# VH-VL binders against b0r6t4: the designs that were tried, part 11

Target 1, 212 residues: b0r6t4
Amino acid sequence: MARFGVDEAGKGPVLGSMFAAAVAGDPAAVPDGVADSKRLSADRRAELDDRVRASMRVGVAEVPVDRIDDPETDMNTLTVAAQADALGRVVADGMAGYVDAGDVNEQRFGRRVANRVAADVAVTAEHGADDEYDLVAAASIVAKVARDAHVDALAAAFDADIGSGYPSDSTTREFLAAYVREHGELPECARASWQTSRDALGAAEQSALDEF
Below, E stands for the ipSAE of ESMFold2; O stands for the ipSAE of OpenDDE; V2 stands for 0.75 times the mean of E and O plus 0.25 times the DockQ between their complexes.

## First folded at step 3 (VH-VL; framework fv_oberotatug)

Design o4a (at its last look DockQ between E and O 0.02; V2 from the best seeds 0.00; counts 0 for: pae E 5.6 > 2, placed apart)
Fold by ESMFold2, look of step 3:
Structure o4a (fold): chain C 212 residues (1-212), chain A 123 residues (1-123), chain B 107 residues (1-107)
Amino acid sequence: as target 1 above (212 residues)
Amino acid sequence: EVQLVESGGGLVKPGGSLRLSCAASGFTFSNAWMSWVRQAPGKGLEWVGRIKSKTDGGTTDYAAPVQGRFTISRDDSKNTLYLQMNSLKTEDTAVYYCTTEYYDSSGYPFDYWGQGTLVTVSS
Amino acid sequence: DVQMTQSPSSLSASVGDRVTITCRASQSISSYLSWYQQRPGKAPNLLIYDASSLESGVPSRFSGSGSGTDFTLTISTLQPEDFATYYCQQSYSTPLTFGQGTKVEIK
């Protein structure tokens, strides 16, 4: 009866950490409503996170900016490691479950996750697994809630509206541009290896030259 | 099933421009590093350049012969990779392949390939 | 740039033969070496990655070995579908580079 689901949140943002989450237990115990996690408000997502944690075993792993920017790493390997870390906190030998595939090759991704978990588990990786399996959808909620809390903490630390932390968010780009203009460097929460960060540094240098 | 389908090849004079497209399906395109690899008629394979996934920063790299003339871009909402080729030269004549580049610490370079599209640059 | 040199440039073989193709890098590339097969008129396909790891779905008659600068692709018992051109490719550093290819032809 006991199964697991794994997902991550925060792979694409220019600001802050990535999080992976694993949820283990009886699939029948998964709270109603997890399947719509991508359409939920932050408040509703937080409520479902509380319910998931009340009825299921939950593991969370954080990958901070300094790991993401380390030139000896890459997001594919970091995603595998984070998912395996989160999963390893909640599973035992003989369990089976689904993970959301972070790789073009699903079977390769699943093998890499399984190989990094100490327990003997059967991992099936699928594209869009969070849309197909309630345990993966629950893991998606947990990871997103952890990411949301992280973004809120960053906003508080900078005493600023930083938006979602994604490059497509104009509030995020405005925060980054303003910070670089005022301080001459990226905020510590920015992923320096992202093109968005490089663009912000370049734009600030050009604006400084234009003011002469 | 992973599929990559190139289009936009054709005949063009030196100095001209051409835009290639690669339609992707069967995987989460936004997670993939994408590359262009070319092959001149009767010759070997040559890497043209890549674009990293947005989830890995979204930056590009180019081979020296095309630097400044070619631009790789992606539209993740359309699952499409592009190659804009400007200032074309006769040595750019080749079949152009769209590839996935699975880059990690274990070194998985080009795991999926399209069937290619022919670009002929001739005066 | 890392230059990749394959040997031989072509060879003739019969079905059932053991075929060996070598690839030499101009500098150490650790194990960051891949092998591709390209049949006439077709796109390449990946056979071997990380010098010796067999890609999923590739027949076990294919094997790779080597590290550093010297690498080998072996086909233990050549099959009719194996008549193709084979390329090695390094992924150690940009620009990513291929060997010039080895054409395996039927005797």
Scores: ipSAE 0.118, ipTM 0.657, lowest interface PAE 5.6, mean pLDDT 89
Fold by OpenDDE, look of step 3:
Order: C-alpha cells, then structure tokens, then sequence
Structure o4a (fold): chain C 212 residues (1-212), chain A 123 residues (1-123), chain B 107 residues (1-107)
C-alpha cells in the first residue's frame, strides 16, 4: 500500500509564512538520515531535502501572512488546510498514511485533514509523528527547509537580519522594532495578529509620545 | 553499540606532521558525516573540520586556523576517519576528538564522541 | 563565521538549584543549536539538539529553549552529577562553532 507522511513548519513565528509538506512513497525508500534530521546541520538537512525530492513524491503548501491574519481563520484550521493541500498534491484514492497532529485531539485532526483532501485516503494523526514515521520525518525536513528558504528570502528582500522570525528571537524583535520606528507600520511579512507585532507597534508609539 | 576510537596522538615538534585515525563501529559509517573537534588543555571545544558522506559529495570543510595544513579523509571500507596534520604549531596542542554530525541511529538520535587522543606540539 | 557567546563563563550553584545558561549567536542560526555537557577528564555528551530537543537518555531536568540568536539551557534541579562544563554549538553553517563554555561549580 502506498503511504504518505505530512508535517508543517513555521506555525509559531511572527514573520513569514507557514509551510506544510507531504511526502508519499515507500517508507523503506526514504533516504537514510531522515529519521535523525532534527539534529542535523542545515547543510545536511538541505541535502536530505534534495534526496527526498528526488526519490519521493513531494507536495508543499504555503500559508501566507495575510491568511494567517485573516480574522475568519485560525491557526488550527489553517494547519489542517495546509496539510490537506500538501497531501492532495501527492495522494490518490486508497492511500493511507500519517500526519503530525497539529491539534490537541489527534483523531479530530486526522479526520479534518482527510475531509479536506479530494482523494479518498486514510489519515492517521499523531503527536510527534515525525519522530516515529520516516515519511513524516521526510515531510518535516521538506517543510523546514522550505520555511528556512522563505526566511532567507525575506532577509534578502529587506537586506537585513530578521532572525528566525520567532517571537523569542531578539533579532526578530529588534528588526520589527526598528522597522516600525522607521516606517510607522509593520513589515508586510509580519503577522499583525501576533502579540510580538502588537508589542512592536506599541513600543514605537510610546517612544513617539516620550519625545513630546 | 556505537564506538569511536581515536589513535595516533603523541609528541611532535613544531613544523612536524602527524596523522590521527578514528575507528568507527556500531553504525553505517559510510552514511555518516564525520567531524574532528579539539580541545586545548584547560580550554574550550573547537571544531576542526568535517567530511561529508560519499553520497553527499564527500566534501570537506575546515576551520580557518587549520585550513591548508590539515586534511580530513575517510576510508569507508575500513570504517576509519583520518586527520592529517601538517606544519603543526604549538597552538595545535589539544585533545582531538572524532565525532558524528550524523550517523544511523535506528530511528533514535544518538551522539557519540571518541575518548580523544592527545597531540602535543612542543620544542 | 558565526560566533557563539555563552553567559556566564562560570557559576557556582548548590544541589537543588535552578541553573540557567545562555548562548547568543552573532547571527540567526534558526534552531540549529546543540548543548553539550563535559565532565572533567571526559568527552562531551550531547544534551540538547535542535535548540529544544532532549537527547535520548538525558534527564528531563535538562531543557533547551530559544531560536534565532538567543538560546537557553536550563537545569531545573541541579544534581551532583551536573557539575560540569557546558557548551553550545551552532550547526547552521560552517565553520561549526562552539561557545566558550560555562563551568558549573559547586558552591
């Protein structure tokens, strides 16, 4: 039976898009090292990404910032949609596989993903699936590499160090603060609905008030 | 069980050469990216260089202080990693460890270091 | 090159204490950060990889957090065997680089 694995990256950041990836094929054909990908260097991860893409069926979906900030959506729904989108690109009727659960309820998450896929597939969602199933690990690599490339592209576009894009990253916070001070608004890549973004705007406003 | 065993360390004069070996076992060596890390007495860890697997091009990278003087190589048929050190300097004095950036771990992440081998460069 | 700066260089603590060590990268390294423990006269051991993933066999009192440029290793309740030197390492780009180390000593 043809199988698949699905995962996402970039759910937490304040900057940039979220990515979901689906990898379909024979689990035994997954390149060596994929299962240990979390501890690998960026170079190694990139190599594995290339190998996965070369040997497996791969689908990638991007959730842009404007969708993330859409008040009609939420991150759980977007995660389901992204995974389903990625999965829909690589599956056919009768396929079964695993997805990394992006909800507290694994079964619910799996059903939601399956329901959004046009093909009749059996989806099993589990927390930490990327640690257990090689195809999910492969999908994790693809999603992570796509996310990293996206962040690099953003940095290049701004000609600035924007950090990882995560709220905990001081470089990201500094970038946001500086950008808001300079432009009076958030950069397009910033998720405005994030507290980090609101903090940056608030800080700039306060600074302006202090000058009076 | 994963094992890394360094050998070849010893006393050498400045300008001299030495070749270290790292015998690996307990994993698929040919798939592993291997690194050398050194530690001067009482000092911190310093990455020396890395060699990728043959599948990933077998290319090497080096830290600036050893670039042009040290060469990392591997013999996959012998499960052995090498560090050829030429034009040795006193500041190269250190315990040299071989370690993995990646190796097969049966689906669980493991990281192993050798016991290290001491290289002393002194007049 | 990416420079890694640890803080503090050394600290004194007692058994049972909460210990926090920080590591700052000169540029963003995403989550490509590992923490190592080295006991006197021994080779280093991996504690944390990918900034926050606990290595197999490592006690749960160890935890890692952070992304981009700022990272933290926390020992929730220091044990006698935890007195050692700790190093962060980035694997984002070559040359791979370590922090200068943090020696955790008994108070």
Amino acid sequence: as target 1 above (212 residues)
Amino acid sequence: EVQLVESGGGLVKPGGSLRLSCAASGFTFSNAWMSWVRQAPGKGLEWVGRIKSKTDGGTTDYAAPVQGRFTISRDDSKNTLYLQMNSLKTEDTAVYYCTTEYYDSSGYPFDYWGQGTLVTVSS
Amino acid sequence: DVQMTQSPSSLSASVGDRVTITCRASQSISSYLSWYQQRPGKAPNLLIYDASSLESGVPSRFSGSGSGTDFTLTISTLQPEDFATYYCQQSYSTPLTFGQGTKVEIK
Scores: ipSAE 0.035, ipTM 0.650, lowest interface PAE 3.2, mean pLDDT 91
ESMFold2 (binder alone), look of step 3: mean pLDDT 93; pTM 0.945

Design o4b (at its last look DockQ between E and O 0.02; V2 from the best seeds 0.00; counts 0 for: pae O 13.8 > 2, placed apart)
Fold by OpenDDE, look of step 3:
Structure o4b (fold): chain C 212 residues (1-212), chain A 123 residues (1-123), chain B 107 residues (1-107)
Amino acid sequence: as target 1 above (212 residues)
Amino acid sequence: EVQLVESGGGLVKPGGSLRLSCAASGFTFSNAWMSWVRQAPGKGLEWVGRIKSKYDGGTTDYAAPVQGRFTISRDDSKNTLYLQMNSLKTEDTAVYYCTTEYYDSSGYPFDYWGQGTLVTVSS
Amino acid sequence: DVQMTQSPSSLSASVGDRVTITCRASQSISSYLSWYQQRPGKAPNLLIYDASSLESGVPSRFSGSGSGTDFTLTISTLQPEDFATYYCQQSYSTPLTFGQGTKVEIK
């Protein structure tokens, strides 16, 4: 039976899109080194991404910032939709596989993903699936590389170091603070619904008030 | 640059045999699924068959009209795809294209095509 | 087998026109749909894959849409070099099948 793995990257960042990736094929055909994806350098991940894409079926879905900030949706729903979208690109009826669970309820998450896929597939969701299943690890790499490329493109567009885009990244916070200070608003790539974005706006507003 | 060059076409009598070759370059051939697609004169495109990469089992699939008569094979060491055609019929007359299904995104489109080689089956 | 039906079989248009070609699958093929262009005496060229993804090097005036059973190829502004025959093709299941083609002719 044909197998697949699905994972996402960029769920937590304050800048840029989230990406989901699906990899389908023979687990034995997954390139060596994929299993260590969390410890890989960006360059190594890029190399493995090329190898995965060359040998496996790969689908990628992007969730843009405007969808993330949509008050009528939530991150769990978007994660399900993104994974299902990516998965739908590589599967056919009768396939089965694993997805990295993006919800506290693994079974519910799996069913939700499966229900959004046009093909009749069996989806098993597990937390930490990327550590256990090579196809999910491969999907994790693909998603991360897509995310990295997206961030690089943003950095290039701003001609600035925007960091990783994660709230914990001081470079990202500094970029946001500086941008808001200069423009009086968030950059288009910033997730406005994130506390980090609100903090940046609040800080700028406070500074403006202090000048009065 | 990806290149596909078909050869081996020609005139053959009904019931005869012919072997087509496709020389590939410019990409990792061993990773690619390869297909043959044919086009009868003045007609549309028709899929003939496929051979998967060795990483996906190297299995073959054929269209019903050629099943049992045609055989697709590959030599990855020579970057060459083959189509052995036996028991040829007049309706097999067509330009035969070698195509890649080299995977770099979602799905398996025929992303590269050769120039084609003409096979004419006539008494 | 999945049957692919294109509409129309042929059409006449002028340079600058918006051209729309449809393809219907006999069953759902998800997004496993590609569009090809074939100029007279030439091999086909891939235009669109995965129903809506533009192949590298293909002009942006070409676009694809649809999923499931109904698909559309659109040429926003027809150019002289676009007079050709276009084919849809499903890769959802074997046997792989093409539409019968749509010939775009000069009016």
Scores: ipSAE 0.000, ipTM 0.518, lowest interface PAE 13.8, mean pLDDT 91
Fold by ESMFold2, look of step 3:
Structure o4b (fold): chain C 212 residues (1-212), chain A 123 residues (1-123), chain B 107 residues (1-107)
Amino acid sequence: as target 1 above (212 residues)
Amino acid sequence: EVQLVESGGGLVKPGGSLRLSCAASGFTFSNAWMSWVRQAPGKGLEWVGRIKSKYDGGTTDYAAPVQGRFTISRDDSKNTLYLQMNSLKTEDTAVYYCTTEYYDSSGYPFDYWGQGTLVTVSS
Amino acid sequence: DVQMTQSPSSLSASVGDRVTITCRASQSISSYLSWYQQRPGKAPNLLIYDASSLESGVPSRFSGSGSGTDFTLTISTLQPEDFATYYCQQSYSTPLTFGQGTKVEIK
């Protein structure tokens, strides 16, 4: 019986887009190994992504930096919109499934996702759904692979090692610091509303005042 | 199950300081906007201030009576919200509630509440 | 700052009565209004958001209406457990502000 799972990747990074993915099909057809997705290398995730796409219906939605930084939005609303967009690409009336909750209130998040999908679907939102449901774990892999490809494209575009794009990654922080020092502004791929970005701008101003 | 548990209340003299904590569980704390709301004994509810999630800039807003004296902070690794209260006044005497805020185009209701912790400011 | 004025400050009613509480904003707040119930000795809990949307798990005897500056909370058939104080709150702009409260006592 056909079901769906939805998740997102790239909510926390300071660089680049967030992605949501939806996977629909028979839960029994989900490839082996999706449950370990949190510990996989990028190459291993790409291999599992290929298997998921071979056996399941897949939808992907991107939320770019300019939407993330829009002061009239928030990450909960953007996560709902992305998950609904991804889900709407793969579902039909009467389908039911699980989504990873991006909101404190699971039921509210589930209602918001369902309300934005044109098909008549039953959405159950849960915190940590990717740990509980293989379809959500598969969606997590697809979203992470889309994020990985996005980061690779950014690194190529800037001709630089940008790291993972997460604030905790020293390569990412070093890229930001160097770029701001050289150009006086954040790179286009940086989420200006993140504290990491504000810190990079502040540090560059202080360094300029302390040096030539 | 969403749970918010405040602690750190007690008796303090005017001019003193106190730090309140709110331990959160049952949801992804880093996604949440958080507020403090207080209620003086026998009185109504008064918003104290909020802190947004890091994904929405991590910024704070305060009510005028506490601006410059109170500081809201959060530690997402410990699922804990803090209220640092300095230069306390007798009118700060209240039960302090930790709340979650739901943000969207429909506003910012306080959807989950702790049970509160009492702060008494008196000589 | 937006000031919220509730009426009445208190009322007494019998089980089964229809109860109406009003809330007026000092300026338009669109539909960015919520209602809370606080039973004696308890923390508040959310009843209504966006002026008229019922929070999950709240009994259907509660309803909200209004927009702009004038808002109403209605309890269609008052129950013994509805003895409480009710607060409106605007979320249009900071500082977020509450009405003074309405204490509902059951005769």
Scores: ipSAE 0.178, ipTM 0.698, lowest interface PAE 5.4, mean pLDDT 90
ESMFold2 (binder alone), look of step 3: mean pLDDT 91; pTM 0.933

Design o5b (at its last look DockQ between E and O 0.03; V2 from the best seeds 0.00; counts 0 for: pae O 12.0 > 2, placed apart)
Fold by OpenDDE, look of step 3:
Structure o5b (fold): chain C 212 residues (1-212), chain A 122 residues (1-122), chain B 107 residues (1-107)
Amino acid sequence: as target 1 above (212 residues)
Amino acid sequence: EVQLVESGGGLVKPGGSLRLSCAASGFTFSNAWMSWVRQAPGKGLEWVGRIKSKTDGGTTDYAAPVQGRFTISRDDSKNTLYLQMNSLKTEDTAVYYCTTDYGDYEWYFDLWGQGTLVTVSS
Amino acid sequence: DVQMTQSPSSLSASVGDRVTITCRASQSISSYLSWYQQRPGKAPNLLIYDASSLESGVPSRFSGSGSGTDFTLTISTLQPEDFATYYCQQSYSTPLTFGQGTKVEIK
């Protein structure tokens, strides 16, 4: 039977898009080292990404910042949609597989993903699926590499170090703060709905007031 | 209607060459992983090899008995799968089937051609 | 390579009988196992995929079970059109391999 794994990257960051990836292939064809994806360097992930793409069926979906900031949607819905989109690119009727659960309710999440895929597939959602299932681990790598490439492209566009894009990253926070100070607004790649973005705007506003 | 139609089979001498074709219709051929499976007279089924879709790298895999002698290729513009058979041996005598998954993948074989007979004999 | 051992090689049965065919893999193949039916002079037809999933259009009297190394195809009530040769096939890894086949003959 055709098996697949699905995961996403970039759900938490304040900068840039979120990516979901789906991988379908032979279990035995999963490259060595994929199972340790959380411990991999960026270079190693890139290498494994190439190997996965060369040997398996891979689909990737992107959720841009404007969709993330859309008040008519939410991250859970977008995660489901992204995973389903990625999955739809690699599956056919009768296929089954695992997805990393992006909701507190695993069963509900799995059903939601399956319902959005045109093909009749069996989806099992589990938390931490990337640690248990090689195909999900592979999907995690693909999603992460896509995310990394996206962030690199953003950095290049700004000609600045923007960090990882995560709120916890001081480089990211510094970039946002500096950008807002200089331009009076958030960069286009910033998720405005994020508290980190709001904080950056608030800080700049306060500074401006202090100068008066 | 979804179908595969093999052609090109016939009688050939040992050491000879033969090229089989498989014409596909009724589905998106370019996305499909395609395989060849053969069956010697009165014997079981034997996987020969496969070719992935171009999107998935277009790479090929072969069974050991045919490795280095057989080549699988595809022309997506013609919806055609090929099996080039060189250095043919008597043990290559079989009905050759082209197969795919209707879902355009190669996990199991839900679509088969009628087969074409290849006879290698002196 | 994963070796598939199918048993029995042949069996005789009557219409209405329950028929069971087994397939054993040389290593665990999870549920990556399919069953095919082949009538004389015809191409094989897929019956079961993913060890237990019934292919569309296949009668419900056919069922598959098993996981890991041991698999079973069952025909609950043999019909006249079921006299054929059956094959298991693993898709866990390349090279893809088939069982030797089981010929179901009329008693």
Scores: ipSAE 0.005, ipTM 0.528, lowest interface PAE 12.0, mean pLDDT 91
Fold by ESMFold2, look of step 3:
Structure o5b (fold): chain C 212 residues (1-212), chain A 122 residues (1-122), chain B 107 residues (1-107)
Amino acid sequence: as target 1 above (212 residues)
Amino acid sequence: EVQLVESGGGLVKPGGSLRLSCAASGFTFSNAWMSWVRQAPGKGLEWVGRIKSKTDGGTTDYAAPVQGRFTISRDDSKNTLYLQMNSLKTEDTAVYYCTTDYGDYEWYFDLWGQGTLVTVSS
Amino acid sequence: DVQMTQSPSSLSASVGDRVTITCRASQSISSYLSWYQQRPGKAPNLLIYDASSLESGVPSRFSGSGSGTDFTLTISTLQPEDFATYYCQQSYSTPLTFGQGTKVEIK
């Protein structure tokens, strides 16, 4: 019978939006290969995403940088809201399923997601749910593909190599540093509340004082 | 099976330094905000400071009595929270707990370690 | 800073009693209030968050109420394991602050 899985991608990057995805339908209809998602190239993830969308109901929610940087918010609350938004697009009363827990307390996370969905659904939240449940693994793929496409669009918009958007990516840090040096401010795609962004602004301020 | 386990407590003279660690297991540590809370012998609870998850920017906040002397850090690859305590004072004598918290507007401590005793004495 | 004042500082009660502990904030904190239990020699554990929401695994004999500045923790039918010290904590602003504690003792 119809079930659902929910996950998010892009919680940690310094550049761009976070995405949540929900996948609903008959678990038997989940395409083969979703369980191996950690070994997949971006091209293979995109192929699996297309197959998931062809056989399952899919909902996607985006959390933009402006929302992420709002001092009235935090990522745990935004993750709950995004997962609930994505889930609400695909579920009906009486459905049950799994979500990837974004909170230390699995039961609290699941309750918060369920409370924000208008339909009467049974939500089970678990840490690492994308490793255990094919519908959550499928949702993970959909979220990652949405994030990948978002990063590609940002790279095109800035006509630059921006890397993955993660703080640990030297290409991302180089892009951020160069942009701040040239413009005196962060690019709009940068999460200003991240330490990586604060470091880039601080480095530029010091260079201005030292002439370089 | 969700756990926090502190270690590194002991006897230190005033002006000394000590590093506490908190090993986490059974949850995704990298998603968690982490705090240190202390309790002086026979006294109540006092928040020491916190570190946000890397996914929320990784920044720290401290209570005024420890600002500039204590540093909170995390190593997500080891699932470990640290508290570096410098320029220790006798007033810092306490059991130190590591805790998880839930963010800027629902800031409560849902998981606690067993605590480690720090004694600062001549 | 937001100061949290608990009352009473201690109380004596018997198994089966209804126990009420109050907590007052020095300014409005809306519903950003949590309650903790600390048994002798143990770490605290969360009972209630958002003033009235029961943490998972906490017995239903515990309840919380209040908003603004005045909050109450109630234990409807005291059990032997409930003899402990109870703390309130505000989640409204940094520095995060706790009440001074209420020790519940055997009568």
Scores: ipSAE 0.000, ipTM 0.521, lowest interface PAE 10.9, mean pLDDT 88
ESMFold2 (binder alone), look of step 3: mean pLDDT 91; pTM 0.934

Design o5c (at its last look DockQ between E and O 0.04; V2 from the best seeds 0.00; counts 0 for: pae E 13.6 > 2, placed apart)
Fold by ESMFold2, look of step 3:
Structure o5c (fold): chain C 212 residues (1-212), chain A 122 residues (1-122), chain B 107 residues (1-107)
Amino acid sequence: as target 1 above (212 residues)
Amino acid sequence: EVQLVESGGGLVKPGGSLRLSCAASGFTFSNAWMSWVRQAPGKGLEWVGRIKSKTYGGTTDYAAPVQGRFTISRDDSKNTLYLQMNSLKTEDTAVYYCTTDYGDYEWYFDLWGQGTLVTVSS
Amino acid sequence: DVQMTQSPSSLSASVGDRVTITCRASQSISSYLSWYQQRPGKAPNLLIYDASSLESGVPSRFSGSGSGTDFTLTISTLQPEDFATYYCQQSYSTPLTFGQGTKVEIK
């Protein structure tokens, strides 16, 4: 019977969008190798993404920086909305499946996702669902590839090495700091509500105060 | 439009029975964990009980004052929640709301009906 | 059972005032706390879930804070439509329980 899996990528970065992906179809049609996804090179992950899209129904939703920075929202609510949007593109009434839980309360997360999908679906949310279910692992690959492509597009647009976009990446921090020093403001791709962005602005303010 | 609509309220004598219905529309009812909450005239909100979705076992739990007298059920094919109230007492006089919640133990109520009044009086 | 105690039971305020309502749980409930608004003659509406998360469509003048036993609902700049009764509710354990309510009235 046709089932679904849902996951997201890019919840933690300081740069760029978050992506959610949903994969629907016969679990037996999931390409070999999705269970190894955390050990894959970027090239192998892209190859698996191509194979998943060739054999399964795939939906992708993007949450851009301006939604992430909206003070009326939060990341848990945005993650629910993104997963529901991606899922709604591929499901029909009566389908059941698993989603990777983006909140500490798995059951609440799953209900919120299901409630925001127009189709009548049964959602089971679990932490680490991408480690347990091949359809969720496939969705994880699709979301990560979408995120990777987004980061590549940002790097091209800024004509710069921006790193992975994560706060722990020194290349990302250096890009952010350099941009703020030169322009006096954050790049549009930076999540202004993140501490990493606030730190970059603070460092630039201190530098300006020291010009005496 | 996402909506819950209660019906079946009215006047009943102590010891009597009444069945409330809650019609759901605009969302996937079969996935929802449903609750009843009541409010006596001029008083605060009181949780009555809940029923989980079938995927999560379809089980019920109840507040102590109604345990053994009230039964919550659902018909997913009709998108309808029910409250069967037996052995009614004057203390059961209230507006009864159907609500939906997220997760186990009925975490919070994001959708409410407009309520139906039950009056238990001789 | 977890008892929820709201303070104050009622208050009078003017449009533009900052309003603060507190809710205390009889034991730690982590962040499993929601806030509801009920206008006279209407059903309650969810304002805040998970102690501090704003429900979609709720004006940003509403905010929630707290964890453990002490929680606060704040209306930063009271508007005419905010005259209502407000309830907190814990969802940490059954039976689910509400505070007794706080009625916000025109001064």
Scores: ipSAE 0.000, ipTM 0.439, lowest interface PAE 13.6, mean pLDDT 87
Fold by OpenDDE, look of step 3:
Structure o5c (fold): chain C 212 residues (1-212), chain A 122 residues (1-122), chain B 107 residues (1-107)
Amino acid sequence: as target 1 above (212 residues)
Amino acid sequence: EVQLVESGGGLVKPGGSLRLSCAASGFTFSNAWMSWVRQAPGKGLEWVGRIKSKTYGGTTDYAAPVQGRFTISRDDSKNTLYLQMNSLKTEDTAVYYCTTDYGDYEWYFDLWGQGTLVTVSS
Amino acid sequence: DVQMTQSPSSLSASVGDRVTITCRASQSISSYLSWYQQRPGKAPNLLIYDASSLESGVPSRFSGSGSGTDFTLTISTLQPEDFATYYCQQSYSTPLTFGQGTKVEIK
């Protein structure tokens, strides 16, 4: 029976899109080293991504910032939609596999993903699935590499170091602060609904008031 | 500028041989999976075969009609793709295109040469 | 082998028309489908990949949809330069295969 794994990357960042990836094929054909994806360097992940893409069925979905900031949506719904979109790219009727659960309720998450896929597939959602199933680990790598490439492209566009895009990254915070200070608004790639973005705007506003 | 330029086409008799070349420029050729696609006069497109990059073993795949007669190879030092055609048949008459996705890992063709005409006739 | 069947083989349309071309695979190919445009005397150009992704530089009037076995290429408003032959291609498995083509002609 054909199997698949699904995961996402970039759920938490304040900058840029979120990505979901699906990998379908023989679990035994997953390249060596994929199982340790969380411990891999960016270069190693890129190498493994190439190997996965060369040997497996791979689908990728992007959730852009404007969708993330849409008040009619939420991150759980977007995660389900993204995973389902990625999964729909690689599956056919009768396939079964695992997805990394993006919600507190694993069973509900799995059903929600399956219901959004056109093909009749069996989806099992588990927390930490990327640590347990090689196809999910492979999907995690693909999603992370897609995310990394996206961030690199953003950095190039701004001709600046924007960091990882995560709120905890001081480089990201400094970039946002500087950008807002200079332009009076958030960059297009910033998730405006994030507290980090609001903080940057608030700080700039305060500074402007102090100078007034 | 990214481009592919085919050469080597011409008139050949049935049973004869011909070698096509494809010169690549503007991208890292050694990383690209390369394919040949042909089109008979007034007909549709037909995949001929593919060669993977050296990183992925440099292995080749062929369409059934040319299996055993055609050989795809590459010289990465010269940024050149080859198609050796032996035991040519009249039905091999076509414009032959060199193609790649030069950087993608999908098996679609985003870069095409202008094509070179091969005519097999008595 | 996966066989690709396009419909129609040819059609006549006018500038400004909405044009729809269908491609059917003999088996499920997920979203591993591309669309190409070929003008007379020219090499094919990639329009759509992964069933619905628009290739860079391709006008937004082109769109692709579908998954599994049934796919559609749509030209929302036909332009003079769009009169050409269009091909679908599956990349699900080797051998890679094309549809027979759809010729879009001037009415």
Scores: ipSAE 0.000, ipTM 0.525, lowest interface PAE 13.5, mean pLDDT 91
ESMFold2 (binder alone), look of step 3: mean pLDDT 90; pTM 0.929

